# Miniprotein binders against q9h3h3: the designs that were tried, part 157

Target 1, 235 residues: q9h3h3
Amino acid sequence: EDGFTAEHLAAEAMAADMDPWLVFDARTTPATELDAWLAKYPPSQVTRYGDPGSPNSEPVGWIAVYGQGYSPNSGDVQGLQAAWEALQTSGRPITPGTLRQLAITHHVLSGKWLMHLAPGFKLDHAWAGIARAVVEGQLQVAKVSPRAKEGGRQVICVYTDDFTDRLGVLEADSAIRAAGIKCLLTYKPDVYTYLGIYRANRWHLCPTLYESRFQLGGSARGSRVLDRANNVELT
Below, E stands for the ipSAE of ESMFold2; O stands for the ipSAE of OpenDDE; V2 stands for 0.75 times the mean of E and O plus 0.25 times the DockQ between their complexes.

## First folded at step 11 (miniprotein)

Design GA11 (at its last look DockQ between E and O 0.57; V2 from the best seeds 0.00; counts 0 for: pae E 2.6 > 1.5, pTM O .668 < .8, other shape alone 2.798 > 2.5, SAP 89.09 > 70)
Fold by ESMFold2, look of step 12:
Structure GA11 (fold): chain B 235 residues (1-235), chain A 102 residues (1-102)
Amino acid sequence: as target 1 above (235 residues)
Amino acid sequence: DPEEVEKLIEKIEKLLERALRRVEEAIKRGDPELIKWLIIKARIIIYIAKELGDPELLKLAERALELLKRLKEAIEKNDPEKIREALEELLRLVEEILRLLG
């Protein structure tokens, strides 16, 4: 079931959040050390649970890079959750507009572009490009999942500060494309994650706000971005 | 699909194990902020469980949330008796959740 799938993914993500992370923090680490760090910890080789022969001996939940301007501020998530519970008991309709207002009121405005890639050179190359863009200041923060025992696709998350700021979201898409990434990107606001709202939900909310597709003969910026909520092209 | 159910159970077990280690750290360090993020995550689980419509699982998850709130308060007040009480109840509840899912 789609609900069962969401619970599985949430449990996996929450467990990863609570394990140690491998972090390159540009606020405290010189940029000249990035290439060595990337070579030591390619996401195709860093294992989720510290398998023998991998560069890590302990579990790793995420591999992350923090840019010079990264300011960790998730907003008032507990207040958001309380207001969400009150809204549901109020009998008022729950719409994309009410979720947007909740996110604004509680300053839970971050969101992320997502890409899914199989383990291997393409994943490691894409991650390296994103990591460099973060350290150089074109992006603020990104993370990539480590390799699971069963294989399968891994995910790169590239965060933005404010999902209501379309210019900022489009600028992040452009920076991702400038790093040479051509795969499909989807954008999800963090508010949906903190409220446990997935694709199949009773309010028919669409947690994927934007899709970005690279088109070789397309826009001058190299991508076509669709607003999924309003079914309009932004580029 | 029984294979998918078994994989979900394994992921829940790992989640609970990690949560208990975070609780241990919060107590050892006297740091209630570590419990705050467990409370946020517990609420996300509750929201998802409500969509599944399983009242037994939901009741257990809501009880876990209440215990985490009591534990955070006990750590803030440096009350070792209340810390022990909340911890013991939480451990029993985690074991019951694992049996329900297993």
Scores: ipSAE 0.476, ipTM 0.783, lowest interface PAE 2.6, mean pLDDT 85
Fold by OpenDDE base, look of step 12:
Structure GA11 (fold): chain B 235 residues (1-235), chain A 102 residues (1-102)
Amino acid sequence: as target 1 above (235 residues)
Amino acid sequence: DPEEVEKLIEKIEKLLERALRRVEEAIKRGDPELIKWLIIKARIIIYIAKELGDPELLKLAERALELLKRLKEAIEKNDPEKIREALEELLRLVEEILRLLG
């Protein structure tokens, strides 16, 4: 994906955060209602601005599913940002290790697996699989972008609590693969988003830590996961 | 690429306009969590502006960072009038940054 596309998608995602969300919360809603909710709000039909004939009449930023174990703890993002400002002014070298340490210090440890899919049946089916995995407790939380007027790709985000927990990141990949997802996955920590660090940044920081490719017939996990920072296969 | 930066700026502007409306609502409601969220988003925009390396954008970004500090101090002092004033100024600056990015 062209660096421009990633920044554009990030800006759109930030805008979407400001609009209302369609949420299925498994903590308060019975799991038996999930299928009806998925049928009511298929991501390929839910429109960003509530277009006529869409399932939504009002703007929707995201469609999300919260699992029973979901805890909305983003850590000290304000403290993180202040420390980042101080670090930039200090003239100290900035490395991926520096950002990791900042994230740990401020408890901003969330990250997400990302997949981009064209609107349609494949997207809706992928989302249904992910939503079920969240409600069943295999995943904690996921969201999907609504359909844009221009018909561009939609993004599914599957979150993990700690990007520094390699096992937890790999378990989420396994759960996504078990849900029938075969496309390319990229893993990005939220700390990079909170600091405005995208592709082609002046520090040459790569915001993608992991890449997962589907593998037929081989690994118990059904994927090959690459550590992008070290260029090492983890599976 | 300058053209890519411009499109990103336009998107950030639209985001900030929406954020401003929500800030006004947050101020009316006195919702501290919404204010915190808006501050986080404003900082992200400022960081993007700084990374573009444009001297005018950089000046605006620096001013916006100073306003964020003032806002933080106002929050710490629990001064609702100063919070409102700082938020309104910050939003205007962010809009200006977004206009220049667009």
Scores: ipSAE 0.370, ipTM 0.703, lowest interface PAE 1.5, mean pLDDT 84
Fold by ESMFold2-Fast, scan of step 11:
Order: C-alpha cells, then structure tokens, then sequence
Structure GA11 (fold): chain B 235 residues (1-235), chain A 102 residues (1-102)
C-alpha cells in the first residue's frame, strides 16, 4: 500500500542476514576484551557496505554480541510455513491465538525487543550498555544494524528465546532499562517475520506484541509495558 | 519514485548474487541446509506478494521456490544430473528477473 516498504524491509533483512556479521562471542572470548571491541566497532561508524575510512573495509550485515549461554534455536520454520499455507487454504479464522499455536507447535519461539536510534554517541552508548548486559548474563543475545549510506535511524534488537514466556520478556525489558535505555521499545515475535506479516495485513494483526515506555518513578522496572494484542497494561 | 525503484533494483540484484553464492556453496559442500534457508526466504516473498496483490512477483517467487525445492532434493540424493538441471533452470530464472529489472 505504502509503495515498496514491505519489499524493501524484507530485502534489507535478507541481505543483512547473508552478509558477514561482526560478533563478540562471550562463549569463546573473555569478557575483559569487550570494551576494546566496542571501541573498535561503534555502530555509528561501522558502515553497511564498508569503506577504507570506517572500521570496516568490507560489508557488515549486523554487529552482534552472544552471551555465554547463547544457544541458537530457530525451530522448525519449514514446518511452520507449511502449516501456515494449510491454515490459509482451510479458511479457518486467523488470529493472534492461531499464530501463537503454530509457533509453539513448530518451536519457532524467539522474539526481540526493538529500539530505533539516530547514528551518534547516544546510539553507541546504548549499544555498549546492552552489550555489557549480554556479556554479564542479564540478556542472552543482541545485535545492532550498521550505518546505512543514506543515513537514517539504526536498530538495536535484543532477543529472548520464548515470546510466550511473558516473565522472560518482561525480565529482558527490565534489563534493558537497567542498562540506561529510556527510548520506546517494541517487541516482535520472529514467527510474524517468517510468515511475512507486516503492518496493515488483511487479518488486522498487530505485528508487535508488547510496547515499553520509560517511566520516571511509580515503576520498579523503570518502564510501563503494554500488551498490544489484548490492550492490557502489564506493569 | 524512480529513485526508490532504482534502489530497490540494486538491492534485489545484490540479494540474487548472495543467493547464487549460497547455492554454489550448498552444491560444493553437499549441504542441503543452505538451500533450506533460501526456500524459507522464497516463501516469505510469496506471502508478501499475495498480500500486496502483485502477480508478477508472485509468479517469479513461486518459480524460484519450485526450483530451490528440486535442487535441495537433488543435493540430498546426490544426483548430479538433477542438480545440473535444476541449477540451469534457476540461473535462467535469475537472468529473466535481472532482464526485467534492467
């Protein structure tokens, strides 16, 4: 509807995933090396396609930090997609509940908190806080986009392994806030990405499940979290 | 806008180049799992095309999905003739896509 937005987003995401990543892997690298790595690869300076004047001369899709306990599990994405095709053919109602059940059945459970920040020291500071929380074990894994040639905001993604585990999702939010992050956060389950569900889809599904807003005082977590699907405040 | 269309074309061209490199790697290593992730991506494109009502994109994505599935099966069975046939058809499809874009 809005031009090529869905196509652009899908193409960019696919390209980024297939390009090399700059990774600090706490499973094999001592935590004492993190500060030097963060200084070498600040996201505001790492360029998407590389150049001799930036920290990278070659393309970078994502800058990521893996926690000590990180164990990637994408689940059965092919089974999920086959079941989705069958569901659409059946004519059965498509709701957040049916998608949740498909995700559970096929173990496609990961999701992420998203934050968008302008390139600059504020982005780099936020990323450093998130990276330290990952290496220290408060978060499992995170990544941040490199700087696009055209400019624009960059995204930090903080993953949780199970979007159906509300307490785990809220604990991740709390850890993000404890790292000093004050911007708006939204939470998206990866199942929606694998099914090509974007804004203004025909089933009227909200592509994000939760929204977190920073709140001064009146909250132990430092934030107010809204369940967007059920329109219920959780904190 | 013409500028937005040109940028999308560049992104698609580079995406296709990445996909072909993954196909070559999958064949060289005998690893059908690399093709699995391309199949997943092709299905996402099909889902988006169906929602947007784009019949040309849908047709191209469905043809790509069929060829990737045949290639994955041929790699799993270590069938060099079927690998060659599926790869040749996939390369022809990529040429068709690039010609339509260019």
Amino acid sequence: as target 1 above (235 residues)
Amino acid sequence: DPEEVEKLIEKIEKLLERALRRVEEAIKRGDPELIKWLIIKARIIIYIAKELGDPELLKLAERALELLKRLKEAIEKNDPEKIREALEELLRLVEEILRLLG
Scores: ipSAE 0.683, ipTM 0.850, lowest interface PAE 1.0, mean pLDDT 87
ESMFold2 (binder alone), look of step 12: mean pLDDT 73; pTM 0.657

Design GA5
Fold by ESMFold2-Fast, scan of step 11:
Structure GA5 (fold): chain B 235 residues (1-235), chain A 102 residues (1-102)
Amino acid sequence: as target 1 above (235 residues)
Amino acid sequence: SLEDELRRLLEEIVELAEEALEAIKEGNLDLAKELIREAIEIAERIIEELDDELIKKLAELALRLLKRALRAIEAGDPKKAKWLLIKARIIAYILIELLKQE
């Protein structure tokens, strides 16, 4: 997104997924250790490929926090990718409905809320809020990208188990807002990520399913959520 | 140009990966291993010529996936090898496209 082509975004995502991750795993680590871990690895200072002046000497693909109840289930990603190859060869139409069906068939249902922030205090503060919400059980799992050598915005990803469960997706948005996050959020199913479908893809598909913007509402603060596929406001 | 030569070599890796996938489908694991070894040798040559950090990193990732696919067949898991080959081929396609943009 940050000035990169779809091919650059796919390339960076693939490289990051395969490089080592820095993980705070609340399933095996006491919650009391989180603040020290966040101070040791602020995302604005952790470098993508290692740097003598950074907290890491080795490449880091992602910085992640796993909740106590987190149980990873990516589904059958291998089957999904094989079916995607067959679909491309078949000449059958490639549509949001076809991708949704492939995702359901192979149980690749996870998705994520994305927020993009410049390196600095606001990024580190936002990540700390999200990480605490994960460890406290309000969110299931989250990750943040390390700092690129050339700069640019970093991304925080907050995952949900099932992109077809609208209420679950909206509940995660509410928890993100309760953590103090006020920036624009967009929601993307992981099926698009696993297949390398980003903005400006050759199939002209919109990988963003929902958009959330912060808004003050009378005596309460909340967000307005737009269903991008149907162009309908949900809140 | 160098970029044109590198793209041709990446296209050869794609072809070898496709042939290896067909060999696995037909149960010819010995042929699949030989085709993967050829792809590995080409990938190693390509990496020596790359200067861009992202492109080099992606090429190194493709090489690791090819090596893992070979190991998967040797360990008796051709289904895992299929997935790894498909992933390596996708990376090769991305590299071909990135080199066209250089």
Scores: ipSAE 0.013, ipTM 0.378, lowest interface PAE 7.6, mean pLDDT 83

Design GA6 (at its last look DockQ between E and O 0.91; V2 from the best seeds 0.00; counts 0 for: SAP 71.951 > 70)
Fold by ESMFold2, look of step 12:
Structure GA6 (fold): chain B 235 residues (1-235), chain A 102 residues (1-102)
Amino acid sequence: as target 1 above (235 residues)
Amino acid sequence: SLEDELRRLLEEIVELAEEALEAIKEGNLDLAKELIREAIEIAERIIEELDDELIKKLAELALRALKRALRAIEAGDPKKAKWLLIKVRIIVYILKELLKQE
């Protein structure tokens, strides 16, 4: 049953990918313009399809901020997909280790921390903090979903460029926490997205690699991070 | 069976999308457009046979991505077409797994 719900959310995200995005690109836009842009397009008020009273008159799939050093490199996703198809016919077992090696071989190493927040001030404040961290160089790229027609939680995605680089992933977690964010964070490597693998898959893979929980006094960063694939605490 | 025919047509879309991706990589944009047009026709046939709300939504999303990939090539943006074709393959991976769940 949960597999059905995951595929529905995946479909909505893929549809959003294909609609226009609202982007603040620090590579081409002065940092001094960020506050005005954030005030114009708070994610709790930007609507998915351009509802009356919205700052946007057209559909918006995502609201995004690109940092000064952002250099998109998704790797060899085409080759990844071809190798995945071949793997499925090979008789070899499909495990988290197999997917990790596939991602490494094809340089599809990006991943993202995700957080889910209800529309309102807390969401807009969290997004503004993340967007500033990106423009200031503590994070590389982030996006947030617009407000859904029926409401409901929205998602902020904060990308990292190498899920195998634990220190880099943990540094991104720390930067998120420094922005004052205390909610649960989950980390998903992009390889699972490119292969259409969601939580209720027939291989029993878990696309969530790490969980981060804010815990006062737990560490200097205030986070407790669990490696879900190995069931090991990293902090 | 109907499920066997739908799986066969979905596999054909995956193959056409991969062939179109290879054509784009090689700079054979006319070939890529022809392969995408064939995939569009197959996707339209699949959608007419579907009743399940989620499966139909995914198939329509694949069709939308295919049509946008064709328009991207026509507009001189084969990089955009590449990413749309990658997305088609993702959608079809999901569809094939959903059809197995009976």
Scores: ipSAE 0.773, ipTM 0.904, lowest interface PAE 1.0, mean pLDDT 89
Fold by ESMFold2-Fast, scan of step 11:
Structure GA6 (fold): chain B 235 residues (1-235), chain A 102 residues (1-102)
Amino acid sequence: as target 1 above (235 residues)
Amino acid sequence: SLEDELRRLLEEIVELAEEALEAIKEGNLDLAKELIREAIEIAERIIEELDDELIKKLAELALRALKRALRAIEAGDPKKAKWLLIKVRIIVYILKELLKQE
C-alpha cells in the first residue's frame, strides 16, 4: 500500500551506495581493533552529510563490517537486467517462480535480513552485536545507515550469500538472535533490488521472502520465521 | 503525450547504459564514454520536464550516477563505472513504473 514511501527509501539507499562508506574489514584489520572502531563510529552519531559535531565532516553513505571470509559475488547483474528487459517485452508471465529462475540462471543469489531502529543507545548496541558476530565469523557482512538530518529510523542490513539456501538464511537469523537482537526482521533477496521491485508493483510480487519475530523461551533459535508468500511457519 | 515522450527517453537511457556496459566488457572505453555522454544529455533534458519531487529526485540521482560513471572510466576504474551503470538501470526501472499511466 505504501509504494511511494518504499521508492523514496530506495532512492535514499541508492544515493547512500554512491557516497563513501566507513568500513571495518576483518580480512585486513585485526579483530582487536573492532571495539575502538565501534566507539569512534556509533551509527546514532555518524551523520549522513557530515557535521562538525559528529565523527564525520564528509558525507557517509553506509557504515559496514566485512567478515574475514567475505568474498563479494553479486553474480551477473548485467545479464539479469538484460533478461528482465527481454522478459517484459516477451509477454511471458512474470511470477515469483520466473524471477527466482532468472536469479538462479544469472547467479544473483545474495539477500539480506533488515531491521529498523530509532537513533540511540539501542541502535548502537544492536550494531555492535552484529559487527562482533561478523568479525567472529557467525555472519558474513553487515551495514548500517548513518543518521539522517531529520532523525528518522536507521536500518541494519545483514547479508547472506544465497536466498535459495533456506537453511543458510535461517542460520543467519539464529546468529542475529544470538547477538541479542529482539526486533522484527524481514528478509529480501537482492534480485528484487537490482530490478527495482518494491512492495507496490504491477506484478504483485512480494520482495519480502521471510519475516522473523523474537519469541522468548521455548525455541533454540529464539525466534519464529514465517514464509511471507505462503504464510507458513518455518520454525 | 509528455509521459509517453518521457518513457521513450527513459528507454533510450536504458539502451545506452546496456551498450556502454557491453563496450566496457569489450575494452572499448572511448565508445563507453560517448554512450554515457549521450545518456547524460538525455537525463538533463528530462529533468527539466519533471514536476514531481520524488520522480525529479530519482532522475537527478540517475544523472549523478551517469556523471560518476564517466569520471570513473576517465580515472581508469571501469569496474566502478559498471556498477554505477547498473544503478542507472535500476533507477530508470523505478522511474518507468512511477510514470505508468493508470
Scores: ipSAE 0.774, ipTM 0.896, lowest interface PAE 1.0, mean pLDDT 89
Fold by OpenDDE base, look of step 12:
Structure GA6 (fold): chain B 235 residues (1-235), chain A 102 residues (1-102)
Amino acid sequence: as target 1 above (235 residues)
Amino acid sequence: SLEDELRRLLEEIVELAEEALEAIKEGNLDLAKELIREAIEIAERIIEELDDELIKKLAELALRALKRALRAIEAGDPKKAKWLLIKVRIIVYILKELLKQE
């Protein structure tokens, strides 16, 4: 994807973040209501701007599910941004290690597995599997983009609390695979998003830390996870 | 150059957003509102000078976030305002990077 495409997608994601979300919160809503909620708001039918005949009449930025253990903690994003500006002005080399250290220092450690799916039954089924895994406590939080007017691919994001915790990242991959997801997954720390670092950035930083590929008959996890920074398989 | 001026104005928006965030943290919501209003004025000026569709879209998004932050403070939701101001900073960072490529 061309750098220009990445900034466009980022702009659209930020716009979506500012619009209302459709949320199932397992902390306040009984798990028995999940199936009815999924049937009411299938991601392939929920429209970004509330098109006529869609389940939503108003704009929807994201459809999300919060698990019982979900606690919104973004860390010190302000301090992170200030430190990033200071680092840029310092003329010091900027590396993935530098960003990792900034993230740790400011406790901005969240990351997400991403999957892109075409609108339709496969997307809705994938989302239902993820939503169940969140409500059952196998995952903490997930969101899916609504259907765009252009009919492009929708994204499911499955979050983990700490991108530096390799075991936690791998456990989330396993839970996603157990939910029946077989597509390619990419893992991205949120720190890159908060700093405006996308593909084709001037520092040549790769915002994708891990890739997961489904494997039939392979390891107990059903996937191979690649550390992209080191080009090493973790599974 | 026009680019240098745009960069300066974008930096001013970031500074104002940072100061507004600090004002919110200190509980000085009146100061935060004033700082956001100043940032809105700058953002509106920037948008008038932009020809690139993507850059203009991002600037409009920043303006929208600033206006929403102001409304959030006025509505008694400083946490929402803080989150929106953080988004403004991110958008401005992207804008500054795009302007360097052009």
Scores: ipSAE 0.463, ipTM 0.776, lowest interface PAE 1.1, mean pLDDT 89
ESMFold2 (binder alone), look of step 12: mean pLDDT 85; pTM 0.854

Design GA7 (at its last look DockQ between E and O 0.85; V2 from the best seeds 0.81)
Fold by ESMFold2-Fast, scan of step 11:
Structure GA7 (fold): chain B 235 residues (1-235), chain A 102 residues (1-102)
Amino acid sequence: as target 1 above (235 residues)
Amino acid sequence: DPEEVEKLLEKLLKLIERLARRALEAIERGDKDEAKWLAIKARIILYILLELVTDPELRKKAEEVLEKLRKAIKALEEGNLEEVKKILEEILEEIKELIKEL
């Protein structure tokens, strides 16, 4: 029904980035305070623009948890964008491999596993599991969107440092599954985000590199991960 | 479909306006890093907008805003804050006109 859902969500996410964040920072806050913080700010109850009936009176863009080892590094995004604009005027082919090389050259390597859940107990429980995994060191950093005025699904983003490090991407997936998450996960490199590449792009690039489906029946990793770009099972 | 695209274009233009205004405020505070980051974000939104526009005149104006962002970032790297401020003010006026045209 929604023709440009990804583009609308991208605009909403960028607007959210500019509003205040609610952050549990494990670099400066004892892990023993996490459960109280999660109880105070369940994502199904934190409203995007504030509400007398919610935990927040003011706008909240994101609810985030930073791990003890969290060290943000976006790379040279300005250089990436300049090179991207030059590439477009050069007449050279624009392919997934070309974007990968631009990302490596400018060290814009981060990416994220995404999961979308309806507001409610299951969202709050999933977020609590992810937050504990971050604070305990199994994941590096994560954020979740607050509840929109119109309702709809909320998104949990779990970041990794290097989308070209397949083992690291798979380790993050395993940690998400170990936290009790059973829904579909998709993985997007931030290079696509910084270049504004979503569903409607003239180069027919797919910004989703991996997808993860829960496996019932006892694989050690708890899931099946597909390299969507190459249509290859990663086990 | 056309109404959905127009709604998205309006959202993107208003977001560029908000980003440019915050970049001006950052320059006034001497926060060059924040201004640079806001310009990077404005470029992202403009990339999305350029993939959606079908009207040649709107596309031309969006390309002009992108060129101004390139010049603003260069001036920022050179430490020419007066030039950055001038360019950001020009971007705000151009975006304001585009929003009015719907």
Scores: ipSAE 0.780, ipTM 0.901, lowest interface PAE 0.9, mean pLDDT 89
Fold by OpenDDE base, look of step 12:
Structure GA7 (fold): chain B 235 residues (1-235), chain A 102 residues (1-102)
Amino acid sequence: as target 1 above (235 residues)
Amino acid sequence: DPEEVEKLLEKLLKLIERLARRALEAIERGDKDEAKWLAIKARIILYILLELVTDPELRKKAEEVLEKLRKAIKALEEGNLEEVKKILEEILEEIKELIKEL
């Protein structure tokens, strides 16, 4: 994987954020319509630019589902960015603890579980499971990237309200596992995204706080969750 | 690979250009919230760009764009939409020049 793959994916994700989204909003749309919507817009067939023969004729940035309890609150992202810039100029040490404190101070606490899947049935099935869990209130909000022309893996993002709430992060992992998803999951706070912090940053900050691996048989949660910062298993 | 970095830098600069244009359009429509969010996104791209840039001159120019973006956000918060438009137009011109220098 080329050294700047994460930065390329970031640029593509930000470009996708500018295009229209296909959204199922459980606050305004009956849950009984979810299956028809999923059948109409399977992520493996929805194309990023509206290719001929795709379900979409126009560009689609993301496919998303909003739960009944979903409230879009990103916190003070502008203030966070200003404080981050001031911190860089101060010459003070920058640590994961510094980023956590900035996030708390500016109420930028959202984070997401990420999974990468190849286009096809497994992706569409995983997305359907996640979308159902969102509509049923087990999860708050999720999105999936559409199919790119060049192919490649699609990403599903499942959000949580507070990356500092370990219980809430673990509950979301459990809900994802209950939906039948067995792939590797990584958890990334949005504060790292808003500050442009990726793997190859000068501060050697790791934007991935947690890693979830599927476990057969043993734990009630069906996964092992590793705290990457402390190298400790949480489950 | 220097060529790979250059291609990524161009991609990032073009994205800033798109964000700035869309922010101008949002301001013209009276949508300050969209304009603010677009400016926040442009700042993210600049942070990524500043981590990738090794050339001191290009870095300085990118920092100047970031400072202009800070001023635009401040002007937007103050409700000075004419100043926001002016700064965004300056950013667009500066980004075009940077793309030509890659």
Scores: ipSAE 0.863, ipTM 0.940, lowest interface PAE 0.4, mean pLDDT 92
Fold by ESMFold2, look of step 12:
Structure GA7 (fold): chain B 235 residues (1-235), chain A 102 residues (1-102)
Amino acid sequence: as target 1 above (235 residues)
Amino acid sequence: DPEEVEKLLEKLLKLIERLARRALEAIERGDKDEAKWLAIKARIILYILLELVTDPELRKKAEEVLEKLRKAIKALEEGNLEEVKKILEEILEEIKELIKEL
């Protein structure tokens, strides 16, 4: 039964993209209003499909916070898809380097750190910390899934502008940790999402570029970041 | 294991149907950019589906839908909304049949 979780989550995320979002936009909303907004819309209480008696009466796909400097740019996704389809018929090898080059060529450079948490106070507290980091400028944009009726884990996504900018990705990891987050983080470039590349792919590509673990030890209290593509610890 | 794959395939096909229907609604509103983005998203879901499918007939039909989505995007770029609407209606019909055959 194991092995299809990523594909199910991807389908659910795509469906959620089509429903309304609850957004705190620091570009147009004073930072002093953030705490009230967080109290009104805790992710453990906002329902995916709307329930009379919850904070929302209509479906919510995502809860999001946009930072002051957020400037959305998906890049040339149509061109990326066309090039990808042509590549598959060319007989040329498909490697992690191939995906990196496609992303660069088509300017599809964004990526995201992901964390999964059970509904409850811990999730709401983690989200509040991330949201404050975004509004204060340490992070650019983040979103969190609402509570599904059946329960289960929810996801926080923290976006970065350029997955090829390793230092920028690591700085985002550091900002997440400074917000008090100690759970496992995984990083996925958006190019994999736009090409539908998940665990069940014929090329055996690994869509997770980085893993970040909070290190507990007598003398070390920070992130251990593993580069999954090269199997190298970045520390 | 095969039963879980079938449930996932059904979920993906229903999602493609939703995306195509929303794209058709966008065409009716004159929102060509939204329709194009929805078609791009439908291609993403088809990529996922094609990596999971093992039935040759299902694969063939899914590849036909992918080609129709590519043609719809080209027609959108050319401003040929009548052709886009025709293609999207064909996609919706084919997806419904694929769900039934699943």
Scores: ipSAE 0.736, ipTM 0.878, lowest interface PAE 0.9, mean pLDDT 89
ESMFold2 (binder alone), look of step 12: mean pLDDT 87; pTM 0.872

